# Ledger of designs, part 29: VH-VL binders against Peptidoglycan synthesis regulatory protein ReoY 2 (reoY2)

Target 1, 183 residues: Peptidoglycan synthesis regulatory protein ReoY 2 (reoY2), of Halalkalibacterium halodurans (q9k656)
Amino acid sequence: MGKWVSVAEKRQFLKWFLTQQLKRKDAKRILEYLLQHYHLLEQVMFTEEIRGRERTLVISTLQSDEPGFAFYLYRRKIEDPIRALGELQANPADPIYLILHFHGKAQNHQYLQMLDSESREYIKRFKQFQAYKEETDSLIEAVLIENEKKMLLQQIDEALDLKDERRFKDLVKKLQELDRRSS
Key: E = the ipSAE of ESMFold2; O = the ipSAE of OpenDDE; V2 = 0.75 times the mean of E and O plus 0.25 times the DockQ between their complexes.

## First folded at step 13 (VH-VL; framework fv_pimurutamab)

Design i4 (from m1 with heavy chain S106N; at its last look DockQ between E and O 0.02; V2 from the best seeds 0.00; counts 0 for: pae O 3.7 > 2, unsure alone 74.9 < 75, placed apart)
Fold by OpenDDE, look of step 13:
Structure i4 (fold): chain C 183 residues (1-183), chain A 121 residues (1-121), chain B 107 residues (1-107)
Amino acid sequence: as target 1 above (183 residues)
Amino acid sequence: EVQLVESGGGLVQPGGSLRLSCAASGFTVSSYYVHWVRQAPGKGLEWLGIIYRDKSTDYGNEFTSRFTISRDNAKNSLYLQMNSLRAEDTAVYYCATDKWSGDSYNEFDYWGQGTMVTVSS
Amino acid sequence: EIVLTQSPATLSLSPGERATLSCRASQSVSSYIHWYQQKPGQAPRLLIKDASNRATGIPARFSGSGSGTDFTLTISSLEPEDFAVYYCQQYSDWPLTFGGGTKVEIK
């Protein structure tokens, strides 16, 4: 299911990743351990999906919105990196799936090349979703601003009709502020 | 001041059971990893097991079937249940704390005074 | 399990002398070695973390070095209170293991 990735490639990438600030600093030991043990590193597969029958490590950098650390041992979730490391040490021949969360992950060519095809597609879809979401949010904001502007303009007209100078000035200020925010 | 006080040691016959206690003060046990280490008279140190922050445990291979580590957060205490005791289990038993220190792990920062367990007929 | 061999078993020295203690691992443990001091009738005390970092409150005369399989604890100038048994401990793999200890005794 996954693209074959050389140990050298894995090592290089993980070394880079270790230069990043981790949310869970104690997860560093796991990565260091993997780097120090060739046989474990051979078993590491990069993925983006948690599957119920797979041992999966999730490690995130400080800049990520994801939890700092999780280890899924089949259906069991372990949140203690030291505990997780113990399990890996006890079962060195079993596959290890690794999910890494870091800023720019979706644009990191090296990372994407190490992912299986399904995970790559997942990231692609996620990117598309994010793009759509951003567009939608922007559209919503624009509509809200426009509506508010219309209301303010109506109120300004009313203030003018009533010769309410104070209200007029206040409303104009609000409109100006709204325009500044929307630009 | 961080303190650990072991208790429950004493004389027990082979095949017997004993539960040791480790009472902590000056810190919250739930925030630490806790290890049990023993030392036979005139011998070196031997690691028995660990209780993690999530209350899971690991043991030395020879202790997995006979020893059980547990924790009572309300009492701020740790326990070592020992079953099927043997003469070779005669030792001073220590509890020791291991805190997350950023880059260092599995160091025993604080130790109790130990409690002596003698297994003899 | 990883076996740690300490040498010598006993080291007889006088106050003011330099003490060099060795700890050898059966396999590479990177820098995942701690050192402890134990005086008679007392619990061990952490001295050095991760091969070379002094623990809090440990005098500067204590230093650690090494990586992989060979590690050294050095006491630059022995003080009377330094005569004790010293243990190395690895946490590279489970189970955690200690060396057999080196007794530093007064000559």
Scores: ipSAE 0.022, ipTM 0.615, lowest interface PAE 3.7, mean pLDDT 90
Fold by ESMFold2, look of step 13:
Structure i4 (fold): chain C 183 residues (1-183), chain A 121 residues (1-121), chain B 107 residues (1-107)
Amino acid sequence: as target 1 above (183 residues)
Amino acid sequence: EVQLVESGGGLVQPGGSLRLSCAASGFTVSSYYVHWVRQAPGKGLEWLGIIYRDKSTDYGNEFTSRFTISRDNAKNSLYLQMNSLRAEDTAVYYCATDKWSGDSYNEFDYWGQGTMVTVSS
Amino acid sequence: EIVLTQSPATLSLSPGERATLSCRASQSVSSYIHWYQQKPGQAPRLLIKDASNRATGIPARFSGSGSGTDFTLTISSLEPEDFAVYYCQQYSDWPLTFGGGTKVEIK
């Protein structure tokens, strides 16, 4: 399932992945075991989807918000790496779907080349959504700043009309802070 | 019954090239991972590299640019291409299998008798 | 790369004596150590796998122990056919490496 990836490519990437700190430190044991046992590594398929009728490992680095370790098998979720490893050993010919969560995943060319097409499309869409969200937030912030500036200028005019020196000085300080934030 | 036979060794000049063969009999080599290991006269063992069942390879660091491992599963054979040979490459060269088994890995169960490569002017 | 240091380089003993061979790794290899025996003009033969498990057909006088960085091969009572060179090999990380060997010879 998915694009064909050589054992050497899988080994190279997983060795790199293990240079990072994992959120669940005992999950290292699974990846280290795979690196040493080629018959299991042959069955590894990189994905971004939990496969409901297949075995799926989820392993995350410390920077991720995702669970540090989970193993999904049919209706079960296994959170103990030792039990998960036993299942992998018992069924060595079955696919091992592997989801890795790490910083910079969407820009990691090596990782993207190893994913199936569905998972690559998911990451592409997620990346586009994040970029759109940041652009939209920036536009909203700019509008809010301009509206606040207009409000302050009106309030300064009112303070001048009422000859309220204390209020005038306070409002000018606020306007200066707003200009500094927007420049 | 199970047998690995290396061939293609001999005398070669420094800077030269040589291709070694490893022929398997009594078993189907396509089910196995195969390593090349060498031993200089009177010295210890040195791992050169592995070829996986999918024909991808990994090498020891000093061999990546000079040595190439390949396999021909239809002929039940493996090959080691050696280029830019040096005197230090003088050794007996072995192929060894890494059995597809549920017991253990990276153990060298079946070895050939080796083929001697001598690099000398 | 993981360096395996075997000691002693040579062990001179008589038949019937106990041989104790050491293999020390430059970093932890857990139990991912194999031991091999090699006689002159022959390929190595697997003796012990995963630090302590005898390979098929290996006599009970051979035993292995250790974990982490320090490993031992013991031959409880040497037979004449046991005079050979012994190598340890790690598979904890790549490249696979061998120790320098311990020659067990007749005193």
Scores: ipSAE 0.367, ipTM 0.712, lowest interface PAE 3.5, mean pLDDT 85
ESMFold2 (binder alone), look of step 13: mean pLDDT 87; pTM 0.895

Design i5 (from m1 with heavy chain S101P, light chain S92N; at its last look DockQ between E and O 0.51; V2 from the best seeds 0.00; counts 0 for: pae E 2.4 > 2)
Fold by OpenDDE, look of step 13:
Structure i5 (fold): chain C 183 residues (1-183), chain A 121 residues (1-121), chain B 107 residues (1-107)
Amino acid sequence: as target 1 above (183 residues)
Amino acid sequence: EVQLVESGGGLVQPGGSLRLSCAASGFTVSSYYVHWVRQAPGKGLEWLGIIYRDKSTDYGNEFTSRFTISRDNAKNSLYLQMNSLRAEDTAVYYCATDKWPGDSYSEFDYWGQGTMVTVSS
Amino acid sequence: EIVLTQSPATLSLSPGERATLSCRASQSVSSYIHWYQQKPGQAPRLLIKDASNRATGIPARFSGSGSGTDFTLTISSLEPEDFAVYYCQQYNDWPLTFGGGTKVEIK
C-alpha cells in the first residue's frame, strides 16, 4: 500500500526530476504529461517494486545503472514511451506506479517520504548494505597499506644491517610516499 | 442537473476572516475536482486553488498562507476559508468543478453564480 | 507562471460580423488551453476545450484554433447574445492562469 502523497508534492518532485538528464529523452514526455494532468498525477504512486497487475513506469537518469525506460502493463513490458503514454491516455482512471532511478536516490529525503513502506524498507536495507560495503573496502585498503608499510620497514632494517645507504634512502622515500597517500 | 451555489459573502473589515461555502447538487463532490476562482469588479478571472478528490489542496502562490479550501462530503459542500482579508480581496468568488472523467482536463465545466465579498473599513 | 495575453482588450463589432480574438502565451502551452464566455452579471461558461473543441451546447459559429503560444477564438457571425467577455485559460503548468479577457461589445 502506497503512502499518501499530495499532488503538490508529487508535482514538485517530478519537476525537479525533470531537471535531471534522462537516459531515455523521450520518456520526458510522459512525466510532462503527468504534470499537465493532475487527474493522472493524483493517481501516481511512487514505489521501488514491480508488482503484478499494476501499471508501472520505470524511468532512469543518465547516472543510473538501470534501464532508461520501461512500462509494465499487467506483466507486459513495454519499452516504447510513446506506446506507454498512449496506454495512460486511454486508461486515465487506472492507478499508475512510478519507479525512478537517479543518483542519490537513497539519500533523497523527499523521494523517500513519497515511497510506500515496503519500498522505503528496501531502500533502507540497500543503504545499509552500501555502507557496509564501503566500510569493508576501506578496511581492506587500510590492511593493504599496513602490510606494504611493514614490508618496507623490514627492508629498511635489512638495508641498515647491510649498511646499504643507497637502498636505505630509496626505501625511506617510498615509505614517506606511502604515508602521504594513506593520510 | 449539476448545480453549484456559493454563499457566505458579504462585507468584512480589513484583517477579518470569512468562510465561503459552495453547495453542490446533482453530483458528488468527492468524485470531482473543485476550484475556487475570483473576479474583482470590472477585472478578469483569477484562479485561487483546487481541492483534489483525495481532499488535498493546491493554491496559487499568493493565497497559500491566507486561504484554505476544504470539503465536507457528508454535506456535499466545499469551503473557502479566507483570513487576513485585504481590500484587494474584494471580488465575486466562484466555485467551479472539473468534471471527471471527461474528454478534456482541467476545464471548469460548471460554475456557481458566485458570492460577493467586499473588504472595506 | 504562464502569462496569457489577450488582444484586443476590446473589440467593437456589429451583429453579423466576424470576431477574431487572440490569446498569446508567454511560453508554449501545447493545446492545453480553454476558452470561456462571460456575459454581464453571469458566471463564466466553458466555450472551447483544448484549443479547438467546442463544449457541449456551444453553437457552430464558435471555433478555436492554435497551438504552442498563439491561439485564436473565432466567431464567424456575431449574434446579439455573443456580446460578452471572453477569457482564455491554460493548464500546461501551475498555477492555472487566465488571460485578461477580450470584451466583445456592440458597435
Scores: ipSAE 0.786, ipTM 0.905, lowest interface PAE 0.8, mean pLDDT 93
Fold by ESMFold2, look of step 13:
Structure i5 (fold): chain C 183 residues (1-183), chain A 121 residues (1-121), chain B 107 residues (1-107)
Amino acid sequence: as target 1 above (183 residues)
Amino acid sequence: EVQLVESGGGLVQPGGSLRLSCAASGFTVSSYYVHWVRQAPGKGLEWLGIIYRDKSTDYGNEFTSRFTISRDNAKNSLYLQMNSLRAEDTAVYYCATDKWPGDSYSEFDYWGQGTMVTVSS
Amino acid sequence: EIVLTQSPATLSLSPGERATLSCRASQSVSSYIHWYQQKPGQAPRLLIKDASNRATGIPARFSGSGSGTDFTLTISSLEPEDFAVYYCQQYNDWPLTFGGGTKVEIK
């Protein structure tokens, strides 16, 4: 209620999406079929949630980290696009939930306007979490590098005390590499 | 019997506007997808656009800025508003529809008789 | 935009002869081709849908074949009422497009 997407809008977006390379080339046939059979396109709802009692298509571009294709029906997962297309043809009046994965999804204004509010909120939360994780990973790496540097400096001092020239040169090379990582 | 009747054609000067009507009888047009197609004298057929059941539209590339398709389901009718008309818009204009929601689309089984639009100084 | 090229532009034949009309697409349209017949002063009439399926009320002498880029309409034995212009139309992608037509005329 409060989210209405016209057939023309769905068609325009799917035409754009199909300019991208898909991870599963045979999944392209499903989207093209929907574009040509617009009574089915009327049933398409863009979402980010798999619906356990309803059919959900997941289709991903080559630029995405997600699996290329999946079809969920009554808690089953079907990975064959041909079988999925057959189910759409057999049940033309049922809703078709469609999850699309592509690079830059969180910044795509057109796509976000077509999602339900729960799916839009999920993408917003995921974007915030991803930024936080990047910051945390950088801090952890800096601490690990600092600890390794302290260990190498101690080992260099030991090699100098023992006049172990070969070990000293090897350790200095390791320290130089570590300094490059921290720059 | 199913019938589509176009009207509103006539002579208009370049730069002018014209509204064509497509009246349906013998069936309820609100359940159908309706296309507009034109044919210049002695030339082939050219698709202009479609109006879906939800009243959204798609147009041929050149027509998006100048032509508007609409429907009035209470009057069982469709309209083609044409603005900024040019000499090359001179044609017979048809409305046409799919058979009904079925296994294939964009098959024009029901056509009107057409209405002639002439754009000339 | 998908261009449909029909050949020949004109077929001059006698009643009883076989007519073969070609439609070539500029890119694959799978089987998403329809064929229409148009007589002077009349709207087009749907003949063949999805490359090979006769529309309701179309006589068996009309048949269609092909897929991909090459399509054929065949009229096995021409009747006097078959002398008209024939168009192919694709619905693989927007905009919908028609071929330029083949006129079948009496020799």
Scores: ipSAE 0.495, ipTM 0.780, lowest interface PAE 2.4, mean pLDDT 86
ESMFold2 (binder alone), look of step 13: mean pLDDT 89; pTM 0.911

Design i6 (from i4 with light chain S30Y D50G; at its last look DockQ between E and O 0.01; V2 from the best seeds 0.00; counts 0 for: pae E 3.2 > 2, placed apart)
Fold by ESMFold2, look of step 13:
Structure i6 (fold): chain C 183 residues (1-183), chain A 121 residues (1-121), chain B 107 residues (1-107)
Amino acid sequence: as target 1 above (183 residues)
Amino acid sequence: EVQLVESGGGLVQPGGSLRLSCAASGFTVSSYYVHWVRQAPGKGLEWLGIIYRDKSTDYGNEFTSRFTISRDNAKNSLYLQMNSLRAEDTAVYYCATDKWSGDSYNEFDYWGQGTMVTVSS
Amino acid sequence: EIVLTQSPATLSLSPGERATLSCRASQSVYSYIHWYQQKPGQAPRLLIKGASNRATGIPARFSGSGSGTDFTLTISSLEPEDFAVYYCQQYSDWPLTFGGGTKVEIK
């Protein structure tokens, strides 16, 4: 069971969102239109999932990795914000599902409170996935450094056995750089 | 006949409170957005706030703490509660409906005639 | 908040003359301007919405133009009922604000 989101709450958040730079500047027109047409804003539902049988808008800020704009209607994808606006105007009583992509979404408590429960769980799992990715990348780097260190130590021993002074000095320098990088 | 009528104005001392009413007749106000606007004697118009159909509100910044807009859809009425009144609150107070942009067939988007509030010792 | 400056404060004209009223915003409001007419002892009346769109029942002699910061209300040929105070109002951002008004009076 979801939380009731008032028109005033939707308006306040969308005004804040519009302070951000959008990837598709012409998508700004849709949000500005909604802010001035309260009967449409009443139909807006914040979500994180494209609804295959429903109207879904996707709008992204510059800092997001997501596509800048898309409008999904049944089996169609509309990438022109002006044509999408025409569809919203033609069907004012139907729900408008809105997916917003912006930096810091997973930590924005105001936004999370406006989402349905399924979308909130999606964001939670996405945040957890990012933490795992960061941890995994750090572990991979550590393993790569460890293996390179092993190879350098073997090569240093080989240079010592062959009394190759220049090779030894070069390898020790590389090892010192690797130790600095891993610290 | 379609009408908006403000009432509840009058003389009040500084620091006092007053509740204004806006009664709609001849149409159902519950499907409309309503604004409150005031006009001090000899001065221009000043927007106070709006109430949406879901009863949520937005206000002018200086009015958020002292004024409260509400609606009672069963009575077809809107209210403006004013607290901690000061001399500069002396004005005619109007309610007005928000006409849907682009819909020329709606006859219920207009202003009331206003009610005078005087704040004086 | 957005300040709207109307000029002139008073415009003295005769019936049949053309009236040109100016409204200047302190920052861009795009086309989000309404124009209102107010006669003595009466509530304001919506004339023009969205800078240029005549409200229902408003005579064709009223027209609006402009975008950004500079807006104009034009009355092509003044009739006796047009002598009133005219206000511009922006709805680009909260709080909604009005201009100081232009009084159009009989010369």
Scores: ipSAE 0.381, ipTM 0.692, lowest interface PAE 3.2, mean pLDDT 84
Fold by OpenDDE, look of step 13:
Structure i6 (fold): chain C 183 residues (1-183), chain A 121 residues (1-121), chain B 107 residues (1-107)
Amino acid sequence: as target 1 above (183 residues)
Amino acid sequence: EVQLVESGGGLVQPGGSLRLSCAASGFTVSSYYVHWVRQAPGKGLEWLGIIYRDKSTDYGNEFTSRFTISRDNAKNSLYLQMNSLRAEDTAVYYCATDKWSGDSYNEFDYWGQGTMVTVSS
Amino acid sequence: EIVLTQSPATLSLSPGERATLSCRASQSVYSYIHWYQQKPGQAPRLLIKGASNRATGIPARFSGSGSGTDFTLTISSLEPEDFAVYYCQQYSDWPLTFGGGTKVEIK
């Protein structure tokens, strides 16, 4: 369950967030609308997780590695901010969960204070997951390069056995290029 | 393999219009953010605009009135409609995309070969 | 818009030499800079992401550094295939913008 946050705190934070450049510029309209309509803002809860039972807005800054905008409406994904805004306007009394992606959010004390303990832990886990993913991707790439080298070497041997000079030269060039990339 | 192929370039008179195409293969265009970038002969790169996953668009300020980016999901293609063309629009036009889809940092991992547009009387 | 100024416009060096390319932003862009390489008749190729991260398949001789307004692309030892034009690009603000490029040519 999300931590209770006052409308004033939400407003202050969203005002700051709106000073950031958004990846989806038209998503700004939603946030501006929330700031202008306190009855909606009262229904906004900050979170980090998408749950199928909750209406969830996802808005990201330009520098974020996340999609610029998404609205999850009970397992339906809406990528149009205008459509999402319409739904919010049609159902103003329903809870709104808001996920914000911006640079340094894991270190932003104001943001973290608006999150519940579960969401804070989610951020920590997510960061750890990203680190592991990067490491794994690097390892995979290394393995792929090594396998490609092995294949090229085998093909080079074959070309030599078949006295295919043209193929040999081409393969050697490929190997040299691969070596340069892996260095 | 991911591939982008631009087409539709050619010679056009000032004030004319031209529609460029970008055919994608190896990925679904609707799942990615796609950009148009141009390069005048012997000059640098210039960002023109972006089309989002929901087909909405943003442009450089100087292009909003004359250029329109669109997408046809059925054809897995993108388009750049250019109107009121000027001599300074002479350039190679590229479409480009980020390979990470949802993890976009507005970097251009994949590029087409480009198509040349010449605006001359 | 954010203006990126690259210097020098042309850098003449020999194979094996160290190349240092500069990109300066008109305002702070934090670390939100990418670097591209472009050879004649080809599309640009992504080299460095986020100021200092090599893209996939990019040799270790390429490195990026900097933050705020000043960024540097370094080629530790030039290979013949490295003679090309290099561009920086910012994603700190809309619209996205490129530097004017630095041509690395053979001396």
Scores: ipSAE 0.104, ipTM 0.676, lowest interface PAE 2.9, mean pLDDT 90
ESMFold2 (binder alone), look of step 13: mean pLDDT 89; pTM 0.901

Design i7 (from m5 with heavy chain D102S, light chain D50G; at its last look DockQ between E and O 0.41; V2 from the best seeds 0.00; counts 0 for: pae E 2.3 > 2)
Fold by ESMFold2, look of step 13:
Structure i7 (fold): chain C 183 residues (1-183), chain A 120 residues (1-120), chain B 107 residues (1-107)
Amino acid sequence: as target 1 above (183 residues)
Amino acid sequence: EVQLVESGGGLVQPGGSLRLSCAASGFTVSSNYVHWVRQAPGKGLEWLGIIYRDKSTDYGNEFTSRFTISRDNAKNSLYLQMNSLRAEDTAVYYCATDKYGSSYSEFDYWGQGTMVTVSS
Amino acid sequence: EIVLTQSPATLSLSPGERATLSCRASQSVYSYIHWYQQKPGQAPRLLIKGASNRATGIPARFSGSGSGTDFTLTISSLEPEDFAVYYCQQYSDWPLTFGGGTKVEIK
C-alpha cells in the first residue's frame, strides 16, 4: 500500500516546500541541513502523527494555522530549532519523522503518496539499521577524530600564545596519537 | 586500495549516444554516494549528477533529459548513459566519491577519466 | 544555481612565497566549501574540506578560512609541487558547482 519514497523524491519535495515562507524563519535551517546532508535525508519519514517514542519535527508555513515549529523527542518538546538540529546531528542513524503543514496539503497528491508509504516502515527500519550500522561506525569515528583534532589545534595555538611549554608539549603528543588513529 | 576506472569514451557524432562505465574496487558502490563530473578541454569542472544508495539520482539542470546514471551492484560498477550528444559535451568524464558513505560531497577519490569527443 | 567566482585567475609567484586564493559565492553557502588542487593531465586532489579542515595527507602549509560568501585558500610557503590550478566547490545546494579556478604558476 505504501509507496517507497526515494532520496531524490524527498529532496525535490522539500526544495519546493522551502519556496514558501515559514512561520519560524530559523526552522528553514533544519530543512536546508537535511538537504545538504543526504545521509540524514535517507532517514526522513513523512507523517501526520507525533511519534512518542521517536524523533518528530513539526514545521509550518505562514499560510497554515498550525504552530510554526516543534521537535518532539520521547515526551520532551523542544521549541528551539538550533537545539533540535543538535539532536539530529548527534543521532544520524535514527529515523526522523517530519510533519509539514502548508496550504493545499489535502490537494497535494505527491505529499499524500509519501504519507501512504508508512506501511513498509518496519521492513525498511530493520534492514536499514542492520546494513547501515556497520557503515556508520567508521563515519562516526572519522568525524569524532576530525573534531578532536580541530580542538587540539586550537588549544595548541592558545598554548603557544601564552608560552605554556608544558601544555604545548602535552597537546602535541595527543595530536600525534590522534593522527595515527586516523591513518 | 580504493580505485575508480572510467572507460567507454571515444569519438561520436552529434546526436549520437555513448555509455561510460566506472569500475570500482576497494569499496562497495551500493553503500556509497558516487558522482559524475566532467571537464571540457582547457575548462573547469562541471557536476553532472549523483546516484544515491537507493539508486535514485539527481542531475545538473542541463543534463536531466539527456543523461542517465545507473549502477550494477554485482559488478561494483556505475554507468553514465549519454544521449543526443552535442559538440559541447566534449570533455574528460570522471566518477568521484568519498568511500566512507559521507554525504559531504568531498571527492577524495577520482578516476583518471575517459575522453569523449563529439565531432562530425 | 550558486556561482563561485575565483580570483585572481592567475597568480604568478616564486617558490617560498605565500599564496592567497579567493573564492566568492553568489549567496551564502555557510561553510560548505571544499578546495581541490589539479595538476596537468591529472584528476583533482581534495585539499580542504568544509572551508577550513585539511584533508588527510595534505601538508600543513595549506589552510582554508572563511564562511558565508567569502573564502580563502592560503599556501604559506610555496613548494615546487604546489604550482597547479586550484578550484573551490560548494556543496550547499544542487547543482554542485565549482569555481573557474586559480592557476598558480612560476613567476
Scores: ipSAE 0.503, ipTM 0.784, lowest interface PAE 2.3, mean pLDDT 85
Fold by OpenDDE, look of step 13:
Structure i7 (fold): chain C 183 residues (1-183), chain A 120 residues (1-120), chain B 107 residues (1-107)
Amino acid sequence: as target 1 above (183 residues)
Amino acid sequence: EVQLVESGGGLVQPGGSLRLSCAASGFTVSSNYVHWVRQAPGKGLEWLGIIYRDKSTDYGNEFTSRFTISRDNAKNSLYLQMNSLRAEDTAVYYCATDKYGSSYSEFDYWGQGTMVTVSS
Amino acid sequence: EIVLTQSPATLSLSPGERATLSCRASQSVYSYIHWYQQKPGQAPRLLIKGASNRATGIPARFSGSGSGTDFTLTISSLEPEDFAVYYCQQYSDWPLTFGGGTKVEIK
């Protein structure tokens, strides 16, 4: 069960969200409608998961990698915001689950506070995963740089042994460049 | 029959505070949306704020810092706490609600209003 | 906030005449406009809901029209009891706002 979120809080957040550029411009009307009709807003719950038994709106900003709009009505996916809005208007007493995709949502304190407990955990896990991935990538990069340095050093030694001044100079330059990149 | 009765108005000095009451009958305040609206003498109507069924509130931009709407379900009443009152706050204050509890802000029912005068 | 501008500020007419009151919004409010009537010493009374729907008990001589930014309240034939101040109100966006009112007075 998610944290109870007040209508006022929902309104405030959605007003902010509407200041963002949406991928689907016509989806804006749905959010505006929810804000205009607070009896519907009372039924809105913020989530990160699509559940087959729930009416779920998915709206994304331009900066998101997610599709701009989807409405899941039980097992049916609706991609027309007008049709989705019609359904909401026809059934105002039913719960509305809302998934919002926008840049920095994982760091948005206000959004996180509005999410249900499961969704919060999902976001938390996702953040952890991203952190680990970043760390791993950094480690891999470090290893690659180290290996490249080793190779360059070996080649430098070879160039010295062969008294190849030209090659030596080129390799030293490469090493210096690599050192700059790794610092 | 739905009825709203405002009370608590009176004379107050600038900088003072006042709490208005709105007593509701014929409906449950916790099941409806109730608004506060004021009207300065000889002037138009001004929306002050709303209290939702979940007791959360929204206000006009100019009132957020000074005015607070609250509700007592046991008394079936609403309140408007006004702080740092100014001369321009002089007005008749109304509470209003929708007949059907809709979210369309249709003010079907109004109280008689209570007069607040802010003067030195 | 959405600003509602009512015109004229005062409308002087005689009983039996047609009254046309205008309400203009600073931005589109779709059909989310209500009209109220207020008589001296009384609270406002809801007249028209959602731009064109008469409230319960409102006589047929009252009608509302318009969408977007331009709205009109029409009284087809003024009765003596219709001389009052009329306000439009939008509920398209927060905060809710009222027009400045039009006073319909007897000529």
Scores: ipSAE 0.761, ipTM 0.876, lowest interface PAE 0.7, mean pLDDT 93
ESMFold2 (binder alone), look of step 13: mean pLDDT 91; pTM 0.927

